# VH-VL binders against Carboxypeptidase Z (CPZ), part 7

Target 1, 134 residues: Carboxypeptidase Z (CPZ), of Homo sapiens (Human) (q66k79r27to160)
Amino acid sequence: NPAGECHRPPAADSATCVDLQLRTCSDAAYNHTTFPNLLQHRSWEVVEASSEYILLSVLHQLLEGQCNPDLRLLGCAVLAPRCEGGWVRRPCRHICEGLREVCQPAFDAIDMAWPYFLDCHRYFTREDEGCYDP
Key: E = the ipSAE of ESMFold2; O = the ipSAE of OpenDDE; V2 = 0.75 times the mean of E and O plus 0.25 times the DockQ between their complexes.

## First folded at step 4 (VH-VL)

Design D2 (framework fv_tafolecimab; at its last look DockQ between E and O 0.03; V2 from the best seeds 0.00; counts 0 for: pae E 18.4 > 2, placed apart)
Fold by OpenDDE, look of step 5:
Structure D2 (fold): chain C 134 residues (1-134), chain A 124 residues (1-124), chain B 106 residues (1-106)
Amino acid sequence: as target 1 above (134 residues)
Amino acid sequence: QLQLQESGPGLVKPSETLSLTCTVSGGSISSGSYYWSWIRQPPGKGLEWIGSIYYSGKTYYNPSLKSRVTISVDTSKNQFSLKLSSVTAADTAVYYCARDDYYWFGELYAFDIWGQGTLVTVSS
Amino acid sequence: EIVLTQSPATLSLSPGERATLSCRASQSVGRYLAWYQQKPGQAPRLLIYDASNRATGIPARFSGSGSGTDFTLTISSLEPEDFAVYYCQQYSNFPTFGGGTKVEIK
């Protein structure tokens, strides 16, 4: 996200919940997600073929285990967002920002930028908007 | 407010090396979230990405220019530089430095902050 | 190398009219496409990123759409300051730019 978004999605959107079926996110604290996800993927096939998912799947190797599983779970919150009671839930921005600060040295060490799909401003919401901790 | 400014000679002779420097102000070049890039535009033509550098010194170059291009960074001066060797008239262009926000797996993203550009003319 | 083809090369319109610019990629670039505006003597300015997201400070009259190989930049109602050259750029791979579309006054 080079320039940021002018409009942020709501913290919660109406949605049809489905069973979470994503290997990399099997240890998430929730069991239901929805399509489209926060990246506008509309099926498991699209999610699994996406560069975002591929990166998430190898991130622990790239960072030599640093910042895991927190960073991976943060990614899961975006690729397979939490769905409860017919609503999409969004993770808290302060969690994202805190993790980014802590993990920046690990990313720097491999000359890698903070992933765009983990943009704290785009995909994460403020605490007063009803966010959750992934 | 982050600003980029190109500097260097506006005239270079054929076969010589074009050398430019981009000075970053209003922020540190040593940011883990950005690549620093060079892009050029021949007069009346489109844009061409030359290459990018991370503050650590890691570089990525346009394959068509790789053999002639060297990009470096000086974090102490908050600058990064471009060298293009063996120049010809085809290298006459406005040269821009720019900031690229995200990168992984060889994917460089959009350029959100640009310098004003500097014209470099290759002529005998 | 991914080649981006922009059409039309020149678009002549009057203020207040709708402008529709096309960018076609030689292969799928997903949503990894940006649009820039460039005025004479100035650096390009980022308008749209990720195919449809407006950059900070960009007016609502600018919108982007598309995915895969076909993309569109729309200016709903042209303002005098919108007459410029517009470039698309993909970043699914090493960045490449389209040839540009010049939006000029009719």
Scores: ipSAE 0.010, ipTM 0.628, lowest interface PAE 9.2, mean pLDDT 89
Fold by ESMFold2, look of step 5:
Structure D2 (fold): chain C 134 residues (1-134), chain A 124 residues (1-124), chain B 106 residues (1-106)
Amino acid sequence: as target 1 above (134 residues)
Amino acid sequence: QLQLQESGPGLVKPSETLSLTCTVSGGSISSGSYYWSWIRQPPGKGLEWIGSIYYSGKTYYNPSLKSRVTISVDTSKNQFSLKLSSVTAADTAVYYCARDDYYWFGELYAFDIWGQGTLVTVSS
Amino acid sequence: EIVLTQSPATLSLSPGERATLSCRASQSVGRYLAWYQQKPGQAPRLLIYDASNRATGIPARFSGSGSGTDFTLTISSLEPEDFAVYYCQQYSNFPTFGGGTKVEIK
């Protein structure tokens, strides 16, 4: 593709939408997601036991209220990506990059690295591919 | 000490809408990490979660009831409410409002504070 | 839906005896399990959350254990006020409750 990154695969690999059932993500603007998620978790039990979800559920406390809810909702879009009408929408890269820019000082203040599962080039896609803006 | 009090009609006719209100006193419904819930118990039977609401208005519902349930919140009155449509005799129960005390170690639906409950009978 | 099966349905014991109540989940719930006590005409009271943590004000004779699918509530020495119905509840998914165990005086 033009940006040197492959397009998101066609909907054939994300055919079934299921109810979003993560309390940490209960204020998301969408109600449906799919498995496997962008981290290849295949069930709610795996997601809820994951270090990624556990970190996401406490980020607001670690950052003393900074970047909430935008950063939490960004992570939700990776762990429970929006699924609508049988189509999975990856979260937008420009939103990830913008949030990293404004939130990095809060991470620096507690000497915490930007989470690997929020890598803006790996789990996020461009606007021309129909991304979701969390 | 925070208290929850259910209010509403004790008798509802079949096919009509059951409406209940929970008034929160001794604390604020807008207290951040809490969800506000409705749970019911048919006489002599077990407990069933109906749904929960966050003070922002975000709801989630028991899938078996979702098509008939609306939960809403009025932060200015410190209240949240339940509407259950198209009721039948199977909806006869004691209805409780409750607070869900969320913890960072995962999603918790542990209900630490309950109202006293109100019996709603569905009969003609 | 995660189904919780409580056993026994009724447990007939005398004051001073140890009560052991079981809750089995139809699929793993991790440690996301709570226990409640309910007396006639009263709302349930939270006893245990997160499988083993006692709620505020709950006497030390109440303890919870287990993870995954098999959970136990133990009352080490029954007091007269402990004769009630006990419910388990999971919250790994939308909340569901067990059918209850009635602990009654023999």
Scores: ipSAE 0.000, ipTM 0.509, lowest interface PAE 18.4, mean pLDDT 84
Fold by ESMFold2-Fast, scan of step 4:
Structure D2 (fold): chain C 134 residues (1-134), chain A 124 residues (1-124), chain B 106 residues (1-106)
Amino acid sequence: as target 1 above (134 residues)
Amino acid sequence: QLQLQESGPGLVKPSETLSLTCTVSGGSISSGSYYWSWIRQPPGKGLEWIGSIYYSGKTYYNPSLKSRVTISVDTSKNQFSLKLSSVTAADTAVYYCARDDYYWFGELYAFDIWGQGTLVTVSS
Amino acid sequence: EIVLTQSPATLSLSPGERATLSCRASQSVGRYLAWYQQKPGQAPRLLIYDASNRATGIPARFSGSGSGTDFTLTISSLEPEDFAVYYCQQYSNFPTFGGGTKVEIK
């Protein structure tokens, strides 16, 4: 690279990448993740016992249609985040915002709130900061 | 390769607790994305799911049985167990343990590996 | 919760004939439906998952189709070992099974 770029993406945290072995995230667009995840869980056992993971499983029981697969992939972006080149990557905020809009009627129908850990302003970032589409 | 085997008393008195253990061999109960489940079948009738457990201790129980069912896991012995309290003649059934390959954040799936089943008769 | 109705209760056919088994759900289960085969004295054997995917080792004559509330298991040409009871199971919610269809020799 003649520009002398450092290859560090904006809004990326340094990390050691490991293989993504969580079956529920096998259709994610990436094959490597890291610990701690964005919620500061340090192992697969902690992830699967977490209130966030349990909440997503409860929502799967209650929601139908296109919201279910996309909500799962959004959850994977936080629970098993993309890791590449030694950096953990943040998913795109606009994808979270779009999904929340699409899912809102389904959430309203079951009288449930959008999950707090998927608040689009917590773990998601803008395109100009190098976000990825989960 | 992976095998499940039920064990426990074949006769239980009415009002007592039915206790069964499933031993997993040829693989680890704490590996991967599997729930471990109990399913029963009264003689000449269909299948009824009782409940499932993940190796972390997370459980799902059939709502119709929830007040009477406890499932536990012992990862050091590669086993999981069923306790069904206050049994009656209606609880007479073949009890199967089975592996459930969950696909969405710990939700139950299809049962791909089954034990041979053990008949439990509830009588005085 | 979700009730699965299998029909017919008994299907009497000869070897070589096509068998078509129905499973209807009381509400949509998406694609989250499995089919099992059970022979007398044996545990059920998984045949089909996600409505249409054959489990490992299951012969090509078994196929599943459907989505939502209406599902079908088809055996294109019955072999002697196929005469058994077949159960559908949903996993869109807590697992429930249909009442079974017995495929028996005419």
Scores: ipSAE 0.007, ipTM 0.524, lowest interface PAE 10.8, mean pLDDT 83
ESMFold2 (binder alone), look of step 5: mean pLDDT 91; pTM 0.940

Design D3 (framework fv_tafolecimab; at its last look DockQ between E and O 0.04; V2 from the best seeds 0.00; counts 0 for: pae E 18.4 > 2, placed apart)
Fold by OpenDDE, look of step 5:
Structure D3 (fold): chain C 134 residues (1-134), chain A 125 residues (1-125), chain B 106 residues (1-106)
Amino acid sequence: as target 1 above (134 residues)
Amino acid sequence: QLQLQESGPGLVKPSETLSLTCTVSGGSISSGSYYWSWIRQPPGKGLEWIGSIYYSGKTYYNPSLKSRVTISVDTSKNQFSLKLSSVTAADTAVYYCARELEGSWFDYYYYMDVWGQGTLVTVSS
Amino acid sequence: EIVLTQSPATLSLSPGERATLSCRASQSVGRYLAWYQQKPGQAPRLLIYDASNRATGIPARFSGSGSGTDFTLTISSLEPEDFAVYYCQQYSNFPTFGGGTKVEIK
């Protein structure tokens, strides 16, 4: 296991890792992802055509640069999840919650709700489950 | 409820081009992330995938038919179409259009969850 | 091209009996396998996807199992409406279908 772990973390899913090929996530801290992603997209074409990806790609403009690149990278963790050693890695829930708290005023200012695909409870996991900071 | 309906001539002469249209109702062809496919079935035989198209216009074709097949999409009409050139008697079949869902993430191939009723196309002189 | 071989070609059974249909792939397709039911004069209907997931509205008596090269569709207790042709389909590569298994009344 390239990750140095012999056992799968409790929240990890077995997966085949592929090269990360998503323009808006090119600066992610990892180079491999998997399908399906956390939104159950099963191809790059589906990902890139998704409303989630489109929204992610325009968040910088919508929020006038506020909360970037952290918010974008959070989205990347969902749209193109980290894959290592044949396992899907999930981002930490507390990172999502912290970012939501910090960024909420920016969203409120434009009357926009926190994106549904960034639901901290649905797509993010606890530290004891082997999460990472995106 | 999403519905697909095939339409086109039921008779085509040899060497001509078979042309069919699939009309999608109860949902937008550009809504969600689906491929739209054509599948055929010769009488008394199995199923053969012809090709698929994304709402963006990207197409995938069966290698055995690629040279003769053209699939197109018209999002404004909520339709996608099939053209098969240089037909022979071997192209006689019931032709189905279908919606594809999640498939191989390597090659963009899927399974079909919603089908049209199919239309018989006979190739005869 | 991945070839799917279905067996048996014909399965003759009575209502209430258990049906077991086999689909073998010429190479591994992982779990990218679907099952369809087709009745005479009708379009195929999706039964199972991803080898073992029942499609929406499919009765619990239908179940799929397997991975890699060997797959099975099981009908626990045949109903009169279950007599039809069943196709497996892989989508690990460009889609290909098996030759079908006809489940007919004995």
Scores: ipSAE 0.010, ipTM 0.631, lowest interface PAE 9.0, mean pLDDT 89
Fold by ESMFold2-Fast, scan of step 4:
Structure D3 (fold): chain C 134 residues (1-134), chain A 125 residues (1-125), chain B 106 residues (1-106)
Amino acid sequence: as target 1 above (134 residues)
Amino acid sequence: QLQLQESGPGLVKPSETLSLTCTVSGGSISSGSYYWSWIRQPPGKGLEWIGSIYYSGKTYYNPSLKSRVTISVDTSKNQFSLKLSSVTAADTAVYYCARELEGSWFDYYYYMDVWGQGTLVTVSS
Amino acid sequence: EIVLTQSPATLSLSPGERATLSCRASQSVGRYLAWYQQKPGQAPRLLIYDASNRATGIPARFSGSGSGTDFTLTISSLEPEDFAVYYCQQYSNFPTFGGGTKVEIK
């Protein structure tokens, strides 16, 4: 909770918070994450070897402009999710939907699909459920 | 062409703070593909990485130096700076600023592809 | 920290000869290893990155090989401008450099 209130936000899962060590996510608005992440990866080694992380690396190299930093931050919200006060915070679905809409022409231009693990209905939640804006 | 240039006092007294600035020209420090690094080399010895900064202000420091090091960035001036506190004779070295390539999503540190010419800082009374 | 050991400390050769420089890591660094050249009074210059990729503008006579803990920089035929100190650097963890190999004229 940003107000400092001592209660569980809606849609939060209990977690042990650790320092956010991924340099790729160094410009995220938070400093702590957790394992397992939203994809159930249990360590940094598993994240780095994952097809999802490798796909984001490929997409980051191929996409330019508005999509690159925002897509990276969206990926970070799933692969190294925000952890505060012992609770993991899920990113906002509407932010995912907005970014997908803006980025779709760029994805189409390189003949690549929007990543399945960033499907806005999988790991993202509604604003009324206490989501965080990455 | 991208060029980096160190500036600051060449002589610092023991116990004082060593302060250096790196000016980046021919390119933007606000590039998300790069970190900006400080490396030093004592006379006749090898290279030691001091730390790196991302344009957002996120810093990574050599664990052996972290209690004494502060790196900052000023994107409006296209500069980044090093402060090393409580210096001793062991801190006498040529100090280099360098561009560290991120290049990808990986969370590994990287290599330095462009270096400043270096500036000698002598710690002496 | 990851320690890099370079050998030999000094390599005395003549122009036209092949130079082979070794860099050994205290633990695996994968292929996250770079090589630099440094001439007296100058900043280091990047030669090789990711163990075997030549940096832009670096002559084909420079080549790198290896992975894990054992790496080699080879200069196939030494030119006069190649007599310098060479450093390896790992970036599998926070960056550390080897002690350097000085390639000097015999």
Scores: ipSAE 0.006, ipTM 0.572, lowest interface PAE 10.0, mean pLDDT 85
Fold by ESMFold2, look of step 5:
Formats: C-alpha cells, sequence, structure tokens
Structure D3 (fold): chain C 134 residues (1-134), chain A 125 residues (1-125), chain B 106 residues (1-106)
C-alpha cells in the first residue's frame, strides 16, 4: 500500500516491531525494526556476529571515506529493516541502484565486489510497491 | 543515565570464592552494543582487567586468571556477576564493574566508558 | 600480553603548568589506546579513546597523540581538579593498563 505503510498479507499475520539496537545504524531515520531481518537473521546476537554486519561497520574506511553515510544506511535497511505499525517496509530499489552507480568506482579501485547483501533487485523494491528512502 | 553498582561481601577467607554482582540501572544489559567488564585494583596499585561478558552469555577472560574466573549474566535482573575461586591475599583489591564498547571484527576489545564506584574486597582470615 | 610502561611515575607541577605524560607499548597497538583519570577514592574516568579522541564532557585542555608504541597525554594548563593519577589502557588485544602517572602539586 502507498503512503508509507507496510503491506499486509491476506492472513492476519503481523511483524513485531522492536527497538533498533545496532551501533552502526544508530543514525537511521527510524527507531524500530523486526526479526527475522531481510537476511533471515533472528536475533541481535546473530546480526552482530555476521560477516555482513562486520563488513558494514568498516566499509567507509575500506572505501577511503567514499559513499558514507549513504552506503552504510543502505546496508542498515537490509540488516535492520524499518518496521512500522507491525509491518516491514522494504527500502527503495532506485536508491540502491543510484548509489551503486555512484559508488562502484570506489569498489573497483580496491578490487572489491559489490556486497551480495546489497543486491538491489533482491532486497529492494519499487516505489509503486510502497518503499521507503533509507 | 546509565549507572553501575557493585555489591557483595567485603571480606573473604583464603581459598574461598569471591562473589560479586553488578546491577545496571538507567539502561539495559541486553544491548547488543556493549560488553560488561570486571576490573580490579589492589590498594595503591594499578588496574587489571579480569574479564567481560556479552548479554548472550559469551565470556572473555584475562589469560592469567581464566582458570579461577567465572562471569555470568542475568538479563531478567539486569545484572552480571563475578566469581573468583581459590582466593589468596593477592586478590585483595577494589573491584569495579564497567561498560565496555563492542568492537568490530578486528576490535573485539574496547575501552570502558562507564564505571561503577568500586567495592573493596579484603582476603583475610 | 602487551605491557604498557608509563613515565614519569610522578610528575610534580603547579596549577597553570603544562603536563606531558608518556605511555609506551611493548608492541604496536595501532591507535587502540585510551587514557583514564583517577582521583583518590574514585573510579577511573575515561578521558581519551582511540589515542586522540576526547570522551564526552572532557575539557579541551586534555589532548592525546601517538600511534603504534608511543603515546602522549597532554594537559595544556593544569587546573586544581587535574591533580590525580592517569592510566593508559590498550585494546589491540585483551585489555592491559599502564602502571600510572601521578600528577601532584609541586
Amino acid sequence: as target 1 above (134 residues)
Amino acid sequence: QLQLQESGPGLVKPSETLSLTCTVSGGSISSGSYYWSWIRQPPGKGLEWIGSIYYSGKTYYNPSLKSRVTISVDTSKNQFSLKLSSVTAADTAVYYCARELEGSWFDYYYYMDVWGQGTLVTVSS
Amino acid sequence: EIVLTQSPATLSLSPGERATLSCRASQSVGRYLAWYQQKPGQAPRLLIYDASNRATGIPARFSGSGSGTDFTLTISSLEPEDFAVYYCQQYSNFPTFGGGTKVEIK
């Protein structure tokens, strides 16, 4: 659904929104997320031990200051997706695609592949499907 | 305002187990952003890190003490605890609990930004 | 174990003077070094982290510098409340502390 709401499935299922507790994501524009996240992590312990979170926490230094904070916040939208009113909001695909275009040269300069957990088609949705700008 | 408070017996006999509890107030021990540490200071001497615990129960110990140390956490009481077995007079110290910032995968140890007031434990007959 | 050696052991100065405290590590700790102040009967207080960053609420007269094995804490102009013991602590590996530098009134 349009206008900033999570899509509701046909069944009466809902997501339980919890406080966002990731240090790397403390400057996100939202304060609530849910488990499992978009990578199927089921707890803060699992997220914080994950290679995805570890990479995200140092990524701007690896890229020598390029693409911060936008790239970090993009990763936050996957690891700690926005949860409002009991529903998960998916981040916008066009934001991911635009950022990849701007940031790809920085990844190329250090021979680093675009991270798989930032796949713009897998974890990000179109604006007409009710996404948010992370 | 986060505060840490040590509690436990101030006098322990040699060969017994020293047992202390740290109560966290003004914040949650279940945060994924912090470790919870025990540090000690013999009277008139410097500081020694004893160990740290994550809210999941994962512990990290000073190698010189690890055979005698147990640190545990009770998230329902917002507390974490220290047990040091087989104490001698050398274990007489002020014991502090502290909040330690979580490191990245290269930085599994950090500094302590909030400290308790400390409690003196004397090991004596 | 990484050993931190602080010097001097005691620094006798007057209010308004500049204090320079040294901490040397037995092996490189990068920039993973903190400084603490401890007044008599009180817990340590974090002053500096990551070698040079002031902790929240710490006055600008406190500054840290160095990397690798050699680190310095500088107090640009001593105030009466600054007469205390100062400890360095590394966190490149399991935490270890220096032996302290006592800054006392001359």
Scores: ipSAE 0.000, ipTM 0.507, lowest interface PAE 18.4, mean pLDDT 84
ESMFold2 (binder alone), look of step 5: mean pLDDT 92; pTM 0.944

Design D5 (from L1l with heavy chain L99G P100D R101Y F102Y L103W E104F W105G L106E S107D Y109G; framework fv_libivirumab)
Fold by ESMFold2-Fast, scan of step 4:
Structure D5 (fold): chain C 134 residues (1-134), chain A 123 residues (1-123), chain B 112 residues (1-112)
Amino acid sequence: as target 1 above (134 residues)
Amino acid sequence: QVQLVESGGGVVRPGRSLRLSCAASGFTFSRYGINWVRQAPGKGLEWVAIISYDGSNKYYRDSVKGRFTISRDDSKNTLYLQMNSLRTEDTAVYYCARGDYYWFGEDYGMDVWGLGTTVTVSS
Amino acid sequence: DIVMTQSPLSLSVTPGEPASISCRSSQSLLYSNGYNYLDWYLQKPGHSPQLLIYLGSNRASGVPDRFSGSGSGTEYTLKISRVEAEDVGVYYCMQGLQTPYTFGQGTKLEIK
């Protein structure tokens, strides 16, 4: 199909896939990830100690409503990116942008900025570049 | 205005210690990771160490591991580099530079640099 | 450690002419997120280094559009489309893919 024609850039996303072992990401739609993750974390120990993971693990207490599970899965796509057949799949920028729009009032209500590691223009790619919907 | 100012340099003999400081102003210091980069007289730039925004992650070049310790005091908006067992090859201008770790993520590129402080280790 | 090698070590350019500096890494700086972890810095005589380009091709705030970065994998290029007197100094590439971060040896740009 057209969406599948060039969904994985050659060489750029080549990786060794490992089992996904982050508790906060246990309900992700995939079972394999890779190191380093999109934030350059090299191991589970580094990820679990990160401020990004700590924030992700408590978001359900800070933000309520329709954005909580989607936001967590978006974060999981950055901290433990989907890995299939030796290729890393980056999450879709338009999903990040849509989610930010929906969740912005919740972040504003607690006087918190949208997290830097979820900046839609940093770790997310376009549909025509083979992104996946987390 | 965003600014970093280094201090604490001086002239010491081999085996002695120095403590460098880097004072930050004009930005929220606690949201950024900061690097130490040095430059020996007439030589190129050499990365020394980095500390994450929250102080939980510290990385060093091998030649200074065990001798140098990077730390920060966000209540004072100040970064430190404790330099022990100094060697003549540590002689350089030491810069602090903002980059790499930002609040809840990484900052890319070292976009703000201090003017440097000079460390001379000679016998 | 990743080794960064620059070429040439020095170049002299007539004002208004283009200049090009190459940077080679001992291993790929293209990361799985699709970004090139390569920065370019300029150190003017007697000044601190300043950021020109980050993540391969992004110009830092305040950097003139005559500066551009390109490349992927192990080969990167900094291009100045029209060299001006204020561009004199030493240019350094740096890899930010993994610690220790490493700089190239530097390229000195002079005006003829």
Scores: ipSAE 0.000, ipTM 0.518, lowest interface PAE 14.8, mean pLDDT 82

